# VHH binders against Small ribosomal subunit protein uS2c (rps2), part 17

Target 1, 281 residues: Small ribosomal subunit protein uS2c (rps2), of Bigelowiella natans (Pedinomonas minutissima) (Chlorarachnion sp. (q06j20)
Amino acid sequence: MNFELKNFNTIRINKNQTILIKTTNLENSSKEDTYQFILKMLKAGVHFGHKIKKWNPKMSPFIYQKLQGIHIIDIIQSYTYLKKACKLVYSKSLTDNYNTFLFVGTKKQSPIPNSIFYHASRCNSFYINNKWLSGMLTNWENTTRSINTLKYLKVYQKTNMFSKLSMKTHSIIDKKKNRLEKYFGGIQNMTSLPSTVILVGQHNEITASKECRKLGINNITILDTDCNPEFVDLFIPANDDSSSSLNLILGELQVAINIGRQKFCENLKTWKNSSSILKQI
Key: E = the ipSAE of ESMFold2; O = the ipSAE of OpenDDE; V2 = 0.75 times the mean of E and O plus 0.25 times the DockQ between their complexes.

## First folded at step 7 (VHH)

Design s62 (framework vhh_7pa5_2)
Fold by ESMFold2-Fast, scan of step 7:
Structure s62 (fold): chain B 281 residues (1-281), chain A 122 residues (1-122)
Amino acid sequence: as target 1 above (281 residues)
Amino acid sequence: QVQLVESGGGMVQPGGSLRLSCAASGFTFSDNYMAWVRRAPGKGPEWVSGIYSSDDSTSYADSVKGRFTISRDNAKNTLYLQMNSLKPEDTALYYCARDDYTWGSYRYTDHWGQGTQVTVSS
């Protein structure tokens, strides 16, 4: 059912400054649940954009206003786009066990790499959070070779042959394994290209974005006020500089994927039980 | 109350065509992922096809790709499955399935219809 919230949300920027955001056209949820979630987004700072001089004018439709030298993102649009992204990943994970998700975010000295690792790991998905190497998806054969080398080295290190090697040779092999683990560890169990890629930090992941487009792989990108919404399949306007903001956005995507996977399994179990009864009859 | 009513099943010879319909009521149809699931005698359920609420993008099981087409009419709250080039292996009870991912509450309820029988035999 469609719901309209005729209420205004109050956002406190600092002790002397407050703004009002009108919540309207909220759909597919109870008013109370939706309101509480928008409050969580506001508390997490999802609406705090970059400083005015760093913005991209193409993000203008997603900016509510300018306050205290920063752009304030339209939280209702952030909510709407996040809901759309969650429904997409939920539907894909509900469909079968072959839909895979790859989380990408490599911006150093930011909360992005740790948030990527944390959330991808908790929805049994893949991740790249150290460095995107050109061709990681478009040259999948080379990526597969690197993954196979990593797996081989891990197995080799557990053998008697390895135990008999010199300490110098141990060091050389360990350094090579650690380098491959650093770049490919998060995707070592990928047997094919991902069905969906979730990107954080558009400027750092331009090569990844281009590769997804070249291969026709759906990408979901978190866009801050300095990003470009053109040529992106689906995006979520949100603060990408805050751990709280990223953990909320990625956490919701993680939960949507897990609920979809769990529901798929529950449906199979329900039908298997029905099948057993019918076979008995 | 949520209700899903399938129709359009029947008997057809190999190579024939059938169009299944599912009339939905009791929820906002346009917001929900919809799917077709089938169950052949003595076998478990097999997901056949799905259609997303956000962009109407579609997905198919390898066994039916190129032969089946899923579609929806949100104005009429109806889901369709156009089945072409039917094979004996397509013989099954076909179910319309709804998934309601309600964001904000993490509430979902799985609803499957009563099913419609499709028999492909010579």
Scores: ipSAE 0.000, ipTM 0.176, lowest interface PAE 10.7, mean pLDDT 77

Design s63 (framework vhh_5c3l_4)
Fold by ESMFold2-Fast, scan of step 7:
Structure s63 (fold): chain B 281 residues (1-281), chain A 122 residues (1-122)
Amino acid sequence: as target 1 above (281 residues)
Amino acid sequence: QVQLQESGGGLVQPGGSLRLSCAASGFTFSDNYMAWVRQAPGKGLEVVSGIYSSDDSTTYADSVKGRFTISRDNAKNTLYLQMNSLKPEDTAVYYCARDDYTWGSYRYTDHRGPGTQVTVSS
């Protein structure tokens, strides 16, 4: 980073911590709105990276400094990449209703799986928050077969034939249906490959990331200081271990998708009205 | 069709208070960043206050901090601006604005209402 003193504002995090922010990197935004949003990001802990011994040197361009045994992420870059990601998903949602989003985050004993479910559900998108099975996207035919089996078993369980089966057979069928629901439930209504995949917790989702790259599917990944930015289409440098950080980032992506979908519907109505009026002249 | 309609403007003496309201329709109000933008005579547009969609966090211009309060009622699709300790410098047309993912900047608000005049004079 080329630091010029005249281009910095200071932000106090706590009594022992202060961050210098280079405001000249803030393009295409009101300085007041941008500054206040960055303060919100700081309060959410977006800038808190992992401990120094658990980092990837390829993330060094996105690390502002090390402090009290952790890496501090460059909040201006976090903001800039988040803004870029929001514009991307907004643009895709604005284009047509065939653009679909898949949220992926499976790290156990973390806020990730619940944040994934919460935000994906609120923008009518798909999610995988339990386990990524190898080939979920690259072997789409197999995934479709598993989804169809899940749907079939759900229907079968409501039949009179199912009620006549032995308790042992009931248990076997219920266990199979529950396993499929656990792994495929969040994508059971997905009829085609997603246009964009949003990943949280890169180390747990390496296979998902590789499958997206192989298929040419746009991949937005939240990268903490121990992650690898190579071969990711768009990333957001941020704390991926804090509920407040994840909810801020995923929340902004979720809302961008919803605004784009809403504008698509408004544009479609306007186009239909204009077409109808022109046909009447 | 996105519609924003402001109300509550008027003439008030210095030190007085006004509450502006904005009725929103034609979009999912709860999912949108909303802002109040003003234009004083002979000046450009100024973003006065904004409220985020994700957790209702608020922003304020330095000129109004401590005096103005932005709030929203998602059940009523209504945005509010409580204006206290008004100064002659607050005289402006106040616009309710929706932000289209460009972070509440007045350059990027995709819709504004027709505006409501606030005049602070003795």
Scores: ipSAE 0.000, ipTM 0.143, lowest interface PAE 11.2, mean pLDDT 77

Design s8 (from e3 with N32D; framework vhh_vobarilizumab_d1)
Fold by ESMFold2-Fast, scan of step 7:
Structure s8 (fold): chain B 281 residues (1-281), chain A 121 residues (1-121)
Amino acid sequence: as target 1 above (281 residues)
Amino acid sequence: EVQLVESGGGLVQPGGSLRLSCAASGFTFSDDYMAWYRQAPGKGRELVAGIYSDDSTSYADSVKGRFTISRDNAKNTLYLQMNSLRPEDTAVYYCARDDYTWGSYRYTDHWGQGTLVTVSS
């Protein structure tokens, strides 16, 4: 057998599947923290890629092996890239405004749109989970106009003047408001471009990815085995087909953002207090 | 273990320039967020500039357009180029590393000893 078991930890995924993790890849981090987190990732199914006939060869460096007709993602690389992404969003959230993060994932008939909404909402961030309209970031003026129209229609629908309009006119206005709510509702409180965009489902979000590159906005993309790493700033190799995998990855990004926001608030209090103390000396 | 050593501070006239350096050791510099903070007499500590692991940068409104943060990953050194200096820029400048520790859901920060910058005629 062409492997050295003393240099590998064997992690059992289920009764018929095990993964060998080379322990030397873990020496530069807390052994206990790294090991427990990798177990958490394996339980969530982060390592399950797409079927072998539905893959991009440019993802080969991130594929550990082929098993039962699917590609198995290299969990240590998934861990390493996820850790880098969490450190990045932590750092940005301790220095930036509330609206610096935008979560994007629109793939229909998948766990992606609901996971995007859930995690973005829990770190006071913005989201697009229905459809990316071309120019949403590169034509920010147009996006702002659409947001303002949505806000106006919501207010208008509560007025006495609206109540006096025909049922046909009510229907027309309601359809326009619902269309705008569907596409812009998740970003209606966004007053400036985000500092970081988190993308899930690269094939559906290619336009969003290109817009981020054009504007110099940091783009963190979750890449499954059928994705292309060539046109991405920072990526996380991972299963994007299971809610457990997405909830783990997006949940860790959500937690990192919240911890950064907590640190920012603590720093503000400490800096204000230190200013008062310096005045006393 | 983690060491941050600042240098380059001094006395400079209004409108002048200074370049601060921070020599880092004991960690993988290229993977980490690095920042410059300052504390003036009678003020709290404030973030001046930050540089992220993806090479993007951020600046406080008070220094935007005048200061430039950069790093040399080969030399494990962080820089702050300060141009068009004003009396209100007078402060002790600190090099900082913020680290987020997974699993424990904790964060730790490491600070240098500081370098004094005085802008005065």
Scores: ipSAE 0.267, ipTM 0.689, lowest interface PAE 4.1, mean pLDDT 80

## First folded at step 8 (VHH; framework vhh_vobarilizumab_d1)

Design f2 (from s31 with T101E; at its last look DockQ between E and O 0.55; V2 from the best seeds 0.00; counts 0 for: grease 24.8 > 24.2)
Fold by ESMFold2, look of step 10:
Formats: C-alpha cells, structure tokens, sequence
Structure f2 (fold): chain B 281 residues (1-281), chain A 121 residues (1-121)
C-alpha cells in the first residue's frame, strides 16, 4: 500500500501534464472547496504565462515550470494571492464610501478593456479602459476640469440651444464630447482620487503604476510572467491574456467588493436606527 | 474559536493618555482587518479606527491626530494609543475583527467584551 497517495491529489492540466497538490497543508473540511477552485483556475488557463523569451526574471519565484516554450505560473501562489487580494478589497469596501475603486486596463486588441468595463460596472466602481493619459491622477486638478467639461457637454447636448446650432458647431461639440467620453467616461462620477487601483496589462499601464506609487495609492495588479513585481503593492501572478482567466480573477474581486459594500450599508442602517431611537427621547 | 480580549481601560483626566490593547487568538491575525469601535452610554457603536492587512489605517474625524492604531503581528495584539483625551471620548471600547469568508461569499463579525474608558476630572 502506498502512503504517498493519502498526502497528494493530482490535477490534469493538459493531456501531457499532471500537477501534484500536497494536501497535508490544507484543512480537512475545506480541501474539496480549495481543490475545486484550483481546478476552475486551471480550466480558465490562469497558469499559462508568456513565451520564455518575453519573461521578466523577477517573476522567477512565481513560475512553476517551463512547458513547450512558455512559462507555467505556480497556480498555488495564484490561489493564495487571489485570496489575500479578495480579503483586502472586501475590507476596504467595508470601511470606505461607495465608488473608491478604479479598474485600469487599456491594451488594444485584447480582452482586457472589455473585462475591465464589465467587472467595474458590476461593482459600481470606476474604470479607465481606453487610454491612460499622463497625469490622470497626479494632475488631479486638470483631470477634474476634463470631467466637469464632459458633464457640461452631456447636459448641453440635450438643450434647445444646442439643437439650434449650425451643423459645423454641432459636429465640433459632438467630437469633443465623444473624445472626453472615451478617456474620462469611466471616471466622470469620481469626486476624489481612488484609494485602490486594480490594474491589468502592466506593460501598457506603466504610467498609471508610477502615478499610483507617487501618490501612495494602493495598486493591485494581475502580474503575468513578463511583468515587474516592483511596481505593485499587491499582485496576483496570473495569465493576463485570456478572457477566461481575467474574468475569473476580476469576477472574484468584483464579488468581494460587492459583499463589503453590502456590509457597509448594513452598518449604516444599524447606526441610523440607534441614533433615531436616541432622538425620540 | 476566535477570541478578542481588550485591556488598558480606566479613569483618566482630560488631556491625558491611555493605551488600549487587544489580545487576539483563533485566526491568522496578520491577514485580517482589525478595528476599534466605541459605544458611549445611550448611543450606538461607532468606528474609531481600523487597520487593514496591508497596514494602512483610517480614523474617525473626531479622533484624527489624537489616536493611533497599530498592531504587533508577532504578539497577535492590536493597539490604540489615545492622546489628548477629552470627556466626549468616554465610552466602552471594543476590539473587532471583520473577515470575508472567501468561497462561501459571507462575512463574519467578532467582538471583544469591551474595556471602559472614562475621561473626567
């Protein structure tokens, strides 16, 4: 009889690869739930990194192995960091007012911009998914002016005065509004700097990362094998090229934010009820 | 079993200082959001200060600049240093843990028994 079988489970990654998960480090009652989530991550392709030539050596602690010319990310670390990130965004949404999160991802011809929009929208958070303009956060006064202009033009376009303008003037204003909508539409209701930024596609968003560091803003990043961990406060080593991988990771963050917001709202109701009882006296 | 035990409360004169401690057990202390709440007689509990797992902090407006939250992960202990105490700071102070049960999509609250702080002449 083989005692080794009792301490390990196997997961088939593809037809030529099997990974062993040492189960002795897991709680008995939670081992099946952990196993099922890791299986979901593997099926979503969370573990597939970039070609070996494109890697950043600083990611070496998070690489499990090399397979057919690409790096395979350590899925156990992906799981662990995702869990920590979810707990963190929950606690921040629990204690902050609504709409304190900014999702950033602008890489053209990738699933990133759409995934960013989808998940930010579903947790009432802000997003930048077209282009990060230098100074969007570090020059907040200028950003606020652009936001106010966008809001003004959106209202102005609905007025009778606007309907009476020449075709030339109408076109100029429409083009300006559409440009501002592309760049600032996702943050038009953001009244102050975000407390937390969730970033995908670090290579395309290096300016955003540097602005967060300059301002001391918390940065949570999905960190593929070609990324630099020095630019982030908390990271999730994971595939950032796959729609299924992105939607799994951002989806868990989205849910954690929503649960924290639910708790925040429940706390407000409790406080108001206690205060209103005292006012009756 | 999660346990939170507050200590360090007492009677202090206005302008004085006091340091509260909360001994924690039964969970991974460093991974959790921890907070201090207080409850004055006849009022609801209100948040005083919190510390996130990334060690960033936040404070109620009424205590900013006077109170400092901190933690010692080696001792599993949460602290609240209270300086320049005022009579309106008189309350029972509670240590709290609020945790997200990832996977089940639920949250769990844990509270200490409280420690009384009285600021009077």
Amino acid sequence: as target 1 above (281 residues)
Amino acid sequence: EVQLVESGGGLVQPGGSLRLSCAASGFTFSDNYMAWYRQAPGKGRELVAGIYSDDSTHYADSVKGRFTISRDNAKNTLYLQMNSLRPEDTAVYYCARDDYEWGSYRYTDHWGQGTLVTVSS
Scores: ipSAE 0.586, ipTM 0.845, lowest interface PAE 1.4, mean pLDDT 82
Fold by OpenDDE, look of step 10:
Structure f2 (fold): chain B 281 residues (1-281), chain A 121 residues (1-121)
Amino acid sequence: as target 1 above (281 residues)
Amino acid sequence: EVQLVESGGGLVQPGGSLRLSCAASGFTFSDNYMAWYRQAPGKGRELVAGIYSDDSTHYADSVKGRFTISRDNAKNTLYLQMNSLRPEDTAVYYCARDDYEWGSYRYTDHWGQGTLVTVSS
C-alpha cells in the first residue's frame, strides 16, 4: 500500500482513499513534521484494525472507516493518544521511585512477545512476555518469593555444591530454574510494584488489566478494534497485530521513558539536597 | 509563550496552613506534568510535589501527609495546600512545567518567578 502526502491537510492511503487531517487538533507541532510522522505510522500499518465482524462497538469513536472487510483506525487519534502516552511515561520516569515500568504482552504466535522484550529491554524496564500468572501483582509477596527462588537457584548453580550433585538432581533444579525464568525472568529485578504498566493484547491480558485496576496501577494499553476502551484509563488506538506497528508505538514509548530517565539523572546532578536525592533514588 | 505565575505565599506560624496557586498559560495545561519545587536559603532547589496528566500525584517524603498538590484544568491552575507547616518549610516555592517535546525527542521545563513562604513564630 502506497501512502502519499497530498498536502498539509490530507494523506492519500490508496488510490481511492484520502484521510483528511484536521490540524486544529494537532497542537504545538510543525505541520510538516506531524504529517511526516503520521505517514510513518501509516506505513507501519498502525491504522489497520481487525475484521469488521470482530470489532467491539465501543471502539466506534476510534474507527475511521471500513476497507475491504477490515476496520481502519483513525490515525489522527492514534497519533494524538500516542503523543499523550509518551508525555505521561516521560513524566513518570522523572523520578526513580516512580519510573518502574512493566511491559506486558504474552499473546502466542504473534509479534507481541518479541516486541515487548525488545522495547522493555531498551529502556531497562521489566516485562512479562510469556504468560501472566494470576496474582503476579495482587499477590506481590508470592511473586517476590518466586523471584527470590529464581535468584537463589541462579547463584546456587554456580557453586561447587551444585557440581557435586547427581545428574538427576541437576535436572530437577534446572527444570525449576528454567520454569521460573520463563515466567519471572523479565521481572527478576523488580523489587516493588510497577508504577506503570504498558499492556499489549487486551484480550490475552485481561487478568493483568484487572490486577492493575485493583491496585490502582496506571495502565497504558494499545487498543485494537476488537478491544474495550472502558477498561483502561489511557490507551492508544492502534494495530496490535503488526510487528511494524508495535515497534513504532512501543519504540516511541521506550524513547520517552529513556529521555525522562536522562532528565532525572541531570536533576540529581544539580540538586544539592542530599537527603532529597537519596529518597528519590 | 509559556507563563507560570505563583501566588499565595506569606508569613505563617508553625502549625499553620497556606495554599499556593500557580496560574498557567501558553500551553495545554491538562496534558502536562506540573510540579512544585522549593528552595530554602543556602540550599538547593528540591522537588516538593508533582502531579501527572492523569492526576496521580507524588510527594517528597518531607511533606508527605502534610501537603497536597492538585490542579484545576478548567482554570489552568495548579495548587499546593500546605498544612502543619514547619520552620523548615520556609523557602521560595516555584511552580514548574516539565514537558516532553514530541518529535524532537527533547524535554523542556518552565518555571515561575516563585513565591516566598516563611514559617516563623
Scores: ipSAE 0.838, ipTM 0.935, lowest interface PAE 0.5, mean pLDDT 90
ESMFold2, look of step 8: ipSAE 0.536; ipTM 0.830
ESMFold2 (binder alone), look of step 8: mean pLDDT 79; pTM 0.797
OpenDDE, look of step 8: ipSAE 0.827; ipTM 0.929
ESMFold2 (binder alone), look of step 10: mean pLDDT 79; pTM 0.796

Design f3 (from f2 with F27T; at its last look DockQ between E and O 0.48; V2 from the best seeds 0.00; counts 0 for: pae E 2.1 > 2, unsure alone 59.2 < 65, grease 24.7 > 24.2)
Fold by OpenDDE, look of step 8:
Structure f3 (fold): chain B 281 residues (1-281), chain A 121 residues (1-121)
Amino acid sequence: as target 1 above (281 residues)
Amino acid sequence: EVQLVESGGGLVQPGGSLRLSCAASGTTFSDNYMAWYRQAPGKGRELVAGIYSDDSTHYADSVKGRFTISRDNAKNTLYLQMNSLRPEDTAVYYCARDDYEWGSYRYTDHWGQGTLVTVSS
């Protein structure tokens, strides 16, 4: 699909279709910059929803039009909500005690697990990209036990004691470790409940969403046209089936997190230095 | 030009209450992170309370249960209700606005001049 910029108000998405961009509602420093970013989003396929028949009617306010049997997501809203989400995660990352992000996306045979891993890792965040086990957050004590067991086994396998065990015993321990690693590896260093969950693939992660709600954990979800906006605190209407779309959205989020963390570190250095100077006086 | 002006500081007895205000001009802060910081004599600056764009809040452990941060978007004013004040709360209190600049991958922060809070018998 070829995209052509006609003017500041319209983008051609194909030979016969044009998307109207309401630039008057954009609160950015530069309309041109905003427009270029929206174009980038379109190129990444952020606006492609699901088949018309698969939609959740509650997503109607975020659907722009129907095109060739699929719903087209309102890209302006996608942009607006993405921006809002980035500002929020940035601010959450400004404080040490509140700087815990959990990326969640486990849908098999999709680009979601890999994208989750990639972007969570790039911002030193936690992730679950294999399978959500019921109670991971709501039964934090059990989760912690599993994490501790994983940590223990990892250390144990490096000891001389482990080397003296039978092959059968080695196999049993290794299987257990591998299983724990599979499910808890992305959260093995998580010592407390996350302050913010970034969730991709709502249908597959409905349990995670419910647990977040139950615990009052902030849930940011990428919502496609088949999703339910009532289950999330903040959402980004967007294509959740495309690698390019996911990478764009999650990429912006992880960058915002990193920038916030950098600011946090700078603040700490400044405050520490001030304290040291005062002690010398 | 973005300006933050703190007010409401003063002398109060232990156990007393004060309400600080921070008036913002030149910008709206409804979509920004806002926070109160304080600097006691001879100490470094520390975070006291913050309010996120989703109106959720967080507090330093030392003030939890005693202080409340809030905002009035219509008035562009940030508040810090301080109850059960203690001598150790004596400090200059600063209002700050912090914003992520979309597209440029930068941040901007603004600070007020501060208001002195003295808790003494």
Scores: ipSAE 0.816, ipTM 0.927, lowest interface PAE 0.6, mean pLDDT 90
Fold by ESMFold2, look of step 8:
Structure f3 (fold): chain B 281 residues (1-281), chain A 121 residues (1-121)
Amino acid sequence: as target 1 above (281 residues)
Amino acid sequence: EVQLVESGGGLVQPGGSLRLSCAASGTTFSDNYMAWYRQAPGKGRELVAGIYSDDSTHYADSVKGRFTISRDNAKNTLYLQMNSLRPEDTAVYYCARDDYEWGSYRYTDHWGQGTLVTVSS
């Protein structure tokens, strides 16, 4: 039986472009796999939105129904957008020399910062999960300077010269290093601007979203019912409050990135004249 | 069945230009990653240029500014415009398509038969 993914023709990949994407028809065995994954999404609570009165009307096309004062997100659309996002990050991972990923989510007292750290770490990607400082991307020269200072201080603390300093000077240097680690630790090995940014918690990350838009950096965002889809290039309509929903969605993106990187590494092993990015690190 | 057919290779003097074409059948190529690879005699395959489903492109450092990848979705055809050719560009050029099967977490790649590009003085 034919399975078609609706709404692919409405995806905005950058500021002024829409891409019409046609999917190939699926086999019957693919329908069973699709059903099982949708059940997994339902069990994770992907479909639970925010209270009805907190909604953004621009999310209306992605809402299935109302239930006990909250909006229920259309799980079929969540599935189709997640599939599309996973295929995109897979394809961008095939050439690790050309593409880097930055996961961003800093909302305090939520599962977001921990989920961001966990999944970015497991696909060799960068993250900001404490606080987005204005200009982290748009003022890249300053960001690079801060990163280099952090790297220097981490090495300096192991030197004989450092051991000879007064306790007051030790404390000053330790405090500076800890502050830099807090804000820049997740991007300390990022040598250039990221090609793709994955955002969670749109309301907390407005500055990051604006910087991506100014620089022309594509972002992928998990959008709950209270979010604005106009600020995002590619989005996944989904619950952004529960740990199980976040871990499922970020986990699928993590796996797609890893599979693309695995293929890249396998190709390098069979291509004797190519330099491995893993060997360069 | 997915089929990729390259054309447009040949013998060219240094500094010359060629345009490679890759016709795809049995698939929708606009939602998948497509790329050109090359393999010189006695060497492994290397990526030359790729185009993503969002139409963004990328190039190997050795060809940046000289080669341009593009596609025509109406003709289901991938192109590689090669300018300022050098003897080092001599290789068999392959069109490739990578399909990611999200549900099974597997990938499948398809390759054309290749088209020979020779740059010699």
Scores: ipSAE 0.459, ipTM 0.769, lowest interface PAE 2.1, mean pLDDT 80
ESMFold2 (binder alone), look of step 8: mean pLDDT 76; pTM 0.766

Design f4 (from f2 with N32E; at its last look DockQ between E and O 0.50; V2 from the best seeds 0.00; counts 0 for: pae E 2.5 > 2, grease 25.2 > 24.2)
Fold by ESMFold2, look of step 8:
Structure f4 (fold): chain B 281 residues (1-281), chain A 121 residues (1-121)
Amino acid sequence: as target 1 above (281 residues)
Amino acid sequence: EVQLVESGGGLVQPGGSLRLSCAASGFTFSDEYMAWYRQAPGKGRELVAGIYSDDSTHYADSVKGRFTISRDNAKNTLYLQMNSLRPEDTAVYYCARDDYEWGSYRYTDHWGQGTLVTVSS
């Protein structure tokens, strides 16, 4: 394995497979750092698309080749778009909690819901990983009422007044609270519409995508070879079926958000403590 | 070397207008997040307005509807158009660039030296 990218035109996937990399396409990064990250993406299976017959022809520009009956995604484009997405979410996270992030992915019997929960939780962001209810964003007033009811029931269940209620009333309240927690638990602390939505599993989340478009909310989406790029402004062409691919991509977004939030907090501390000139340029 | 040079500050009466300029060099101007910050005497520095790499913009609540951030890639210049100025807008205004070094998980920021805006009757 060659870790130097100077004059390097190929990376081998395994002994019978290769891909082509032009050094010019990688010129704005340390070639070693870029090469190591591309290797990580290949090991995670980011480049494995769907069977050829399931493809969406509009994804053609992002397909590198056909291999063993499936499309192989162009890993250089995956890298380039992931870099752009990470820089964007970093910069949006600098500007206060106004720029809230909502991670959405509900496809059952897939790694998507768990990956969504894991990464959103680790960057103080919101998530919907069970079911997208129609109007969750476009009918924000109704969503807010459901969130407030959930919060009320959670506090109420801890009171002595609740402990005095009949067993039938306990069951009714517990059932209602569990249903609200299932759908709204991931957004219960979201006080306004999100500024950015990160979406995985486009086919399952068409309603969420349409609501973002209607409201003018930015949508960052992982697009596999069977997806439609017309529904999104910013996307990352990548495998959306494997846990390792999802965790790599969402993990990089998670880290970028956290670093931007850290910078925001540092700015607040610096400015609160007045004339500290040692940190100025 | 990244360089940011602000200009256009001065004394203006309440209700007046002023346009700040920030000449930028040493980086891909349209590819990065850029912002205006301000610091009033004896107060902390605060964000005024920013422009993202996708050209979307955002503003502090105190300036929404009165201030407009923009950039001109042909001139490598960031602008802040300030209308309906109030005495509380009096501050030193700073042009800033913030870059996320994705591969190394670091950030760097660059600041201009600032330009004073005074809104006084």
Scores: ipSAE 0.414, ipTM 0.773, lowest interface PAE 2.5, mean pLDDT 80
Fold by OpenDDE, look of step 8:
Structure f4 (fold): chain B 281 residues (1-281), chain A 121 residues (1-121)
Amino acid sequence: as target 1 above (281 residues)
Amino acid sequence: EVQLVESGGGLVQPGGSLRLSCAASGFTFSDEYMAWYRQAPGKGRELVAGIYSDDSTHYADSVKGRFTISRDNAKNTLYLQMNSLRPEDTAVYYCARDDYEWGSYRYTDHWGQGTLVTVSS
């Protein structure tokens, strides 16, 4: 599908359809840059919702129009909320105390798990992309126990003691380790509850959302037209079924996290250098 | 132009209280992460407290339980309520805006002129 920016007011989204862009709603230093980014979002398919029949009526404020049996998401709102989300995760990454992000998306036979893994890894964040087990956050003690068991088994398998075990015993231990790795591998280094959860695929991750709410953990969710905006603190209305859409959105989020962390590191260096000079006097 | 103007500093006795204010202008105050920093004589600048765009807050360990950061978006004003002040809290306190520049993948920060807080018997 070819997309064309006709002018500062209209973007063509297909051969027969255009989107009117309200310039007054765009808060950016450069209007041209904003339009170029919106075009990029359109090219990535961010505006494509689900079939009309699958929609949640609560998403009506974020739906722009119906097109060929599907809902088109308001791309301007997508942009606005994405920008807001990026600013938030940036600020959260400026401190060590709030520098824990958990990416969650487990929907099978979708691009979500791979996208979650890719972007979480790129910003050295934690992830759940296989299955959310009930109580992962609300029963943190059990989660920690599982993580510790995983860590223990990984070390144990590298010991001479392990090599002396029977093949049957090896198999049992390996199966257990693999199972733990499958579910907890993405959080094996998480020592405390996350400060922020980035969630993709609300329907599949409703338990995760509920746990976040119960614990007061900030939840940022990509919401498609079939989702419920009431379960989220901050959301980004967007296509959550396309790899290109997810990569764009999660990509911007992870970059914002990385930039915040970079600034944090720079601040620490400045502080340490000042302290070292005092010790030398 | 972004402007941050601190006020409320002064001399206070140990155990006393002080409230700092920062008047902000030149940007959408409610959308920004704001923070208080302080710099003691001969020391580097350190973060004291921050308030996020979602109104959640964080504090340095040294001030946790004693200081409270808050904001009034209608007045474009940032506050730092300082209770149970200690001599080690003596410093110039700075108000700061920390902004993520969308699209350019950069960050910008702005600082006020600072206000001196002296805790002494």
Scores: ipSAE 0.737, ipTM 0.896, lowest interface PAE 0.7, mean pLDDT 90
ESMFold2 (binder alone), look of step 8: mean pLDDT 79; pTM 0.798

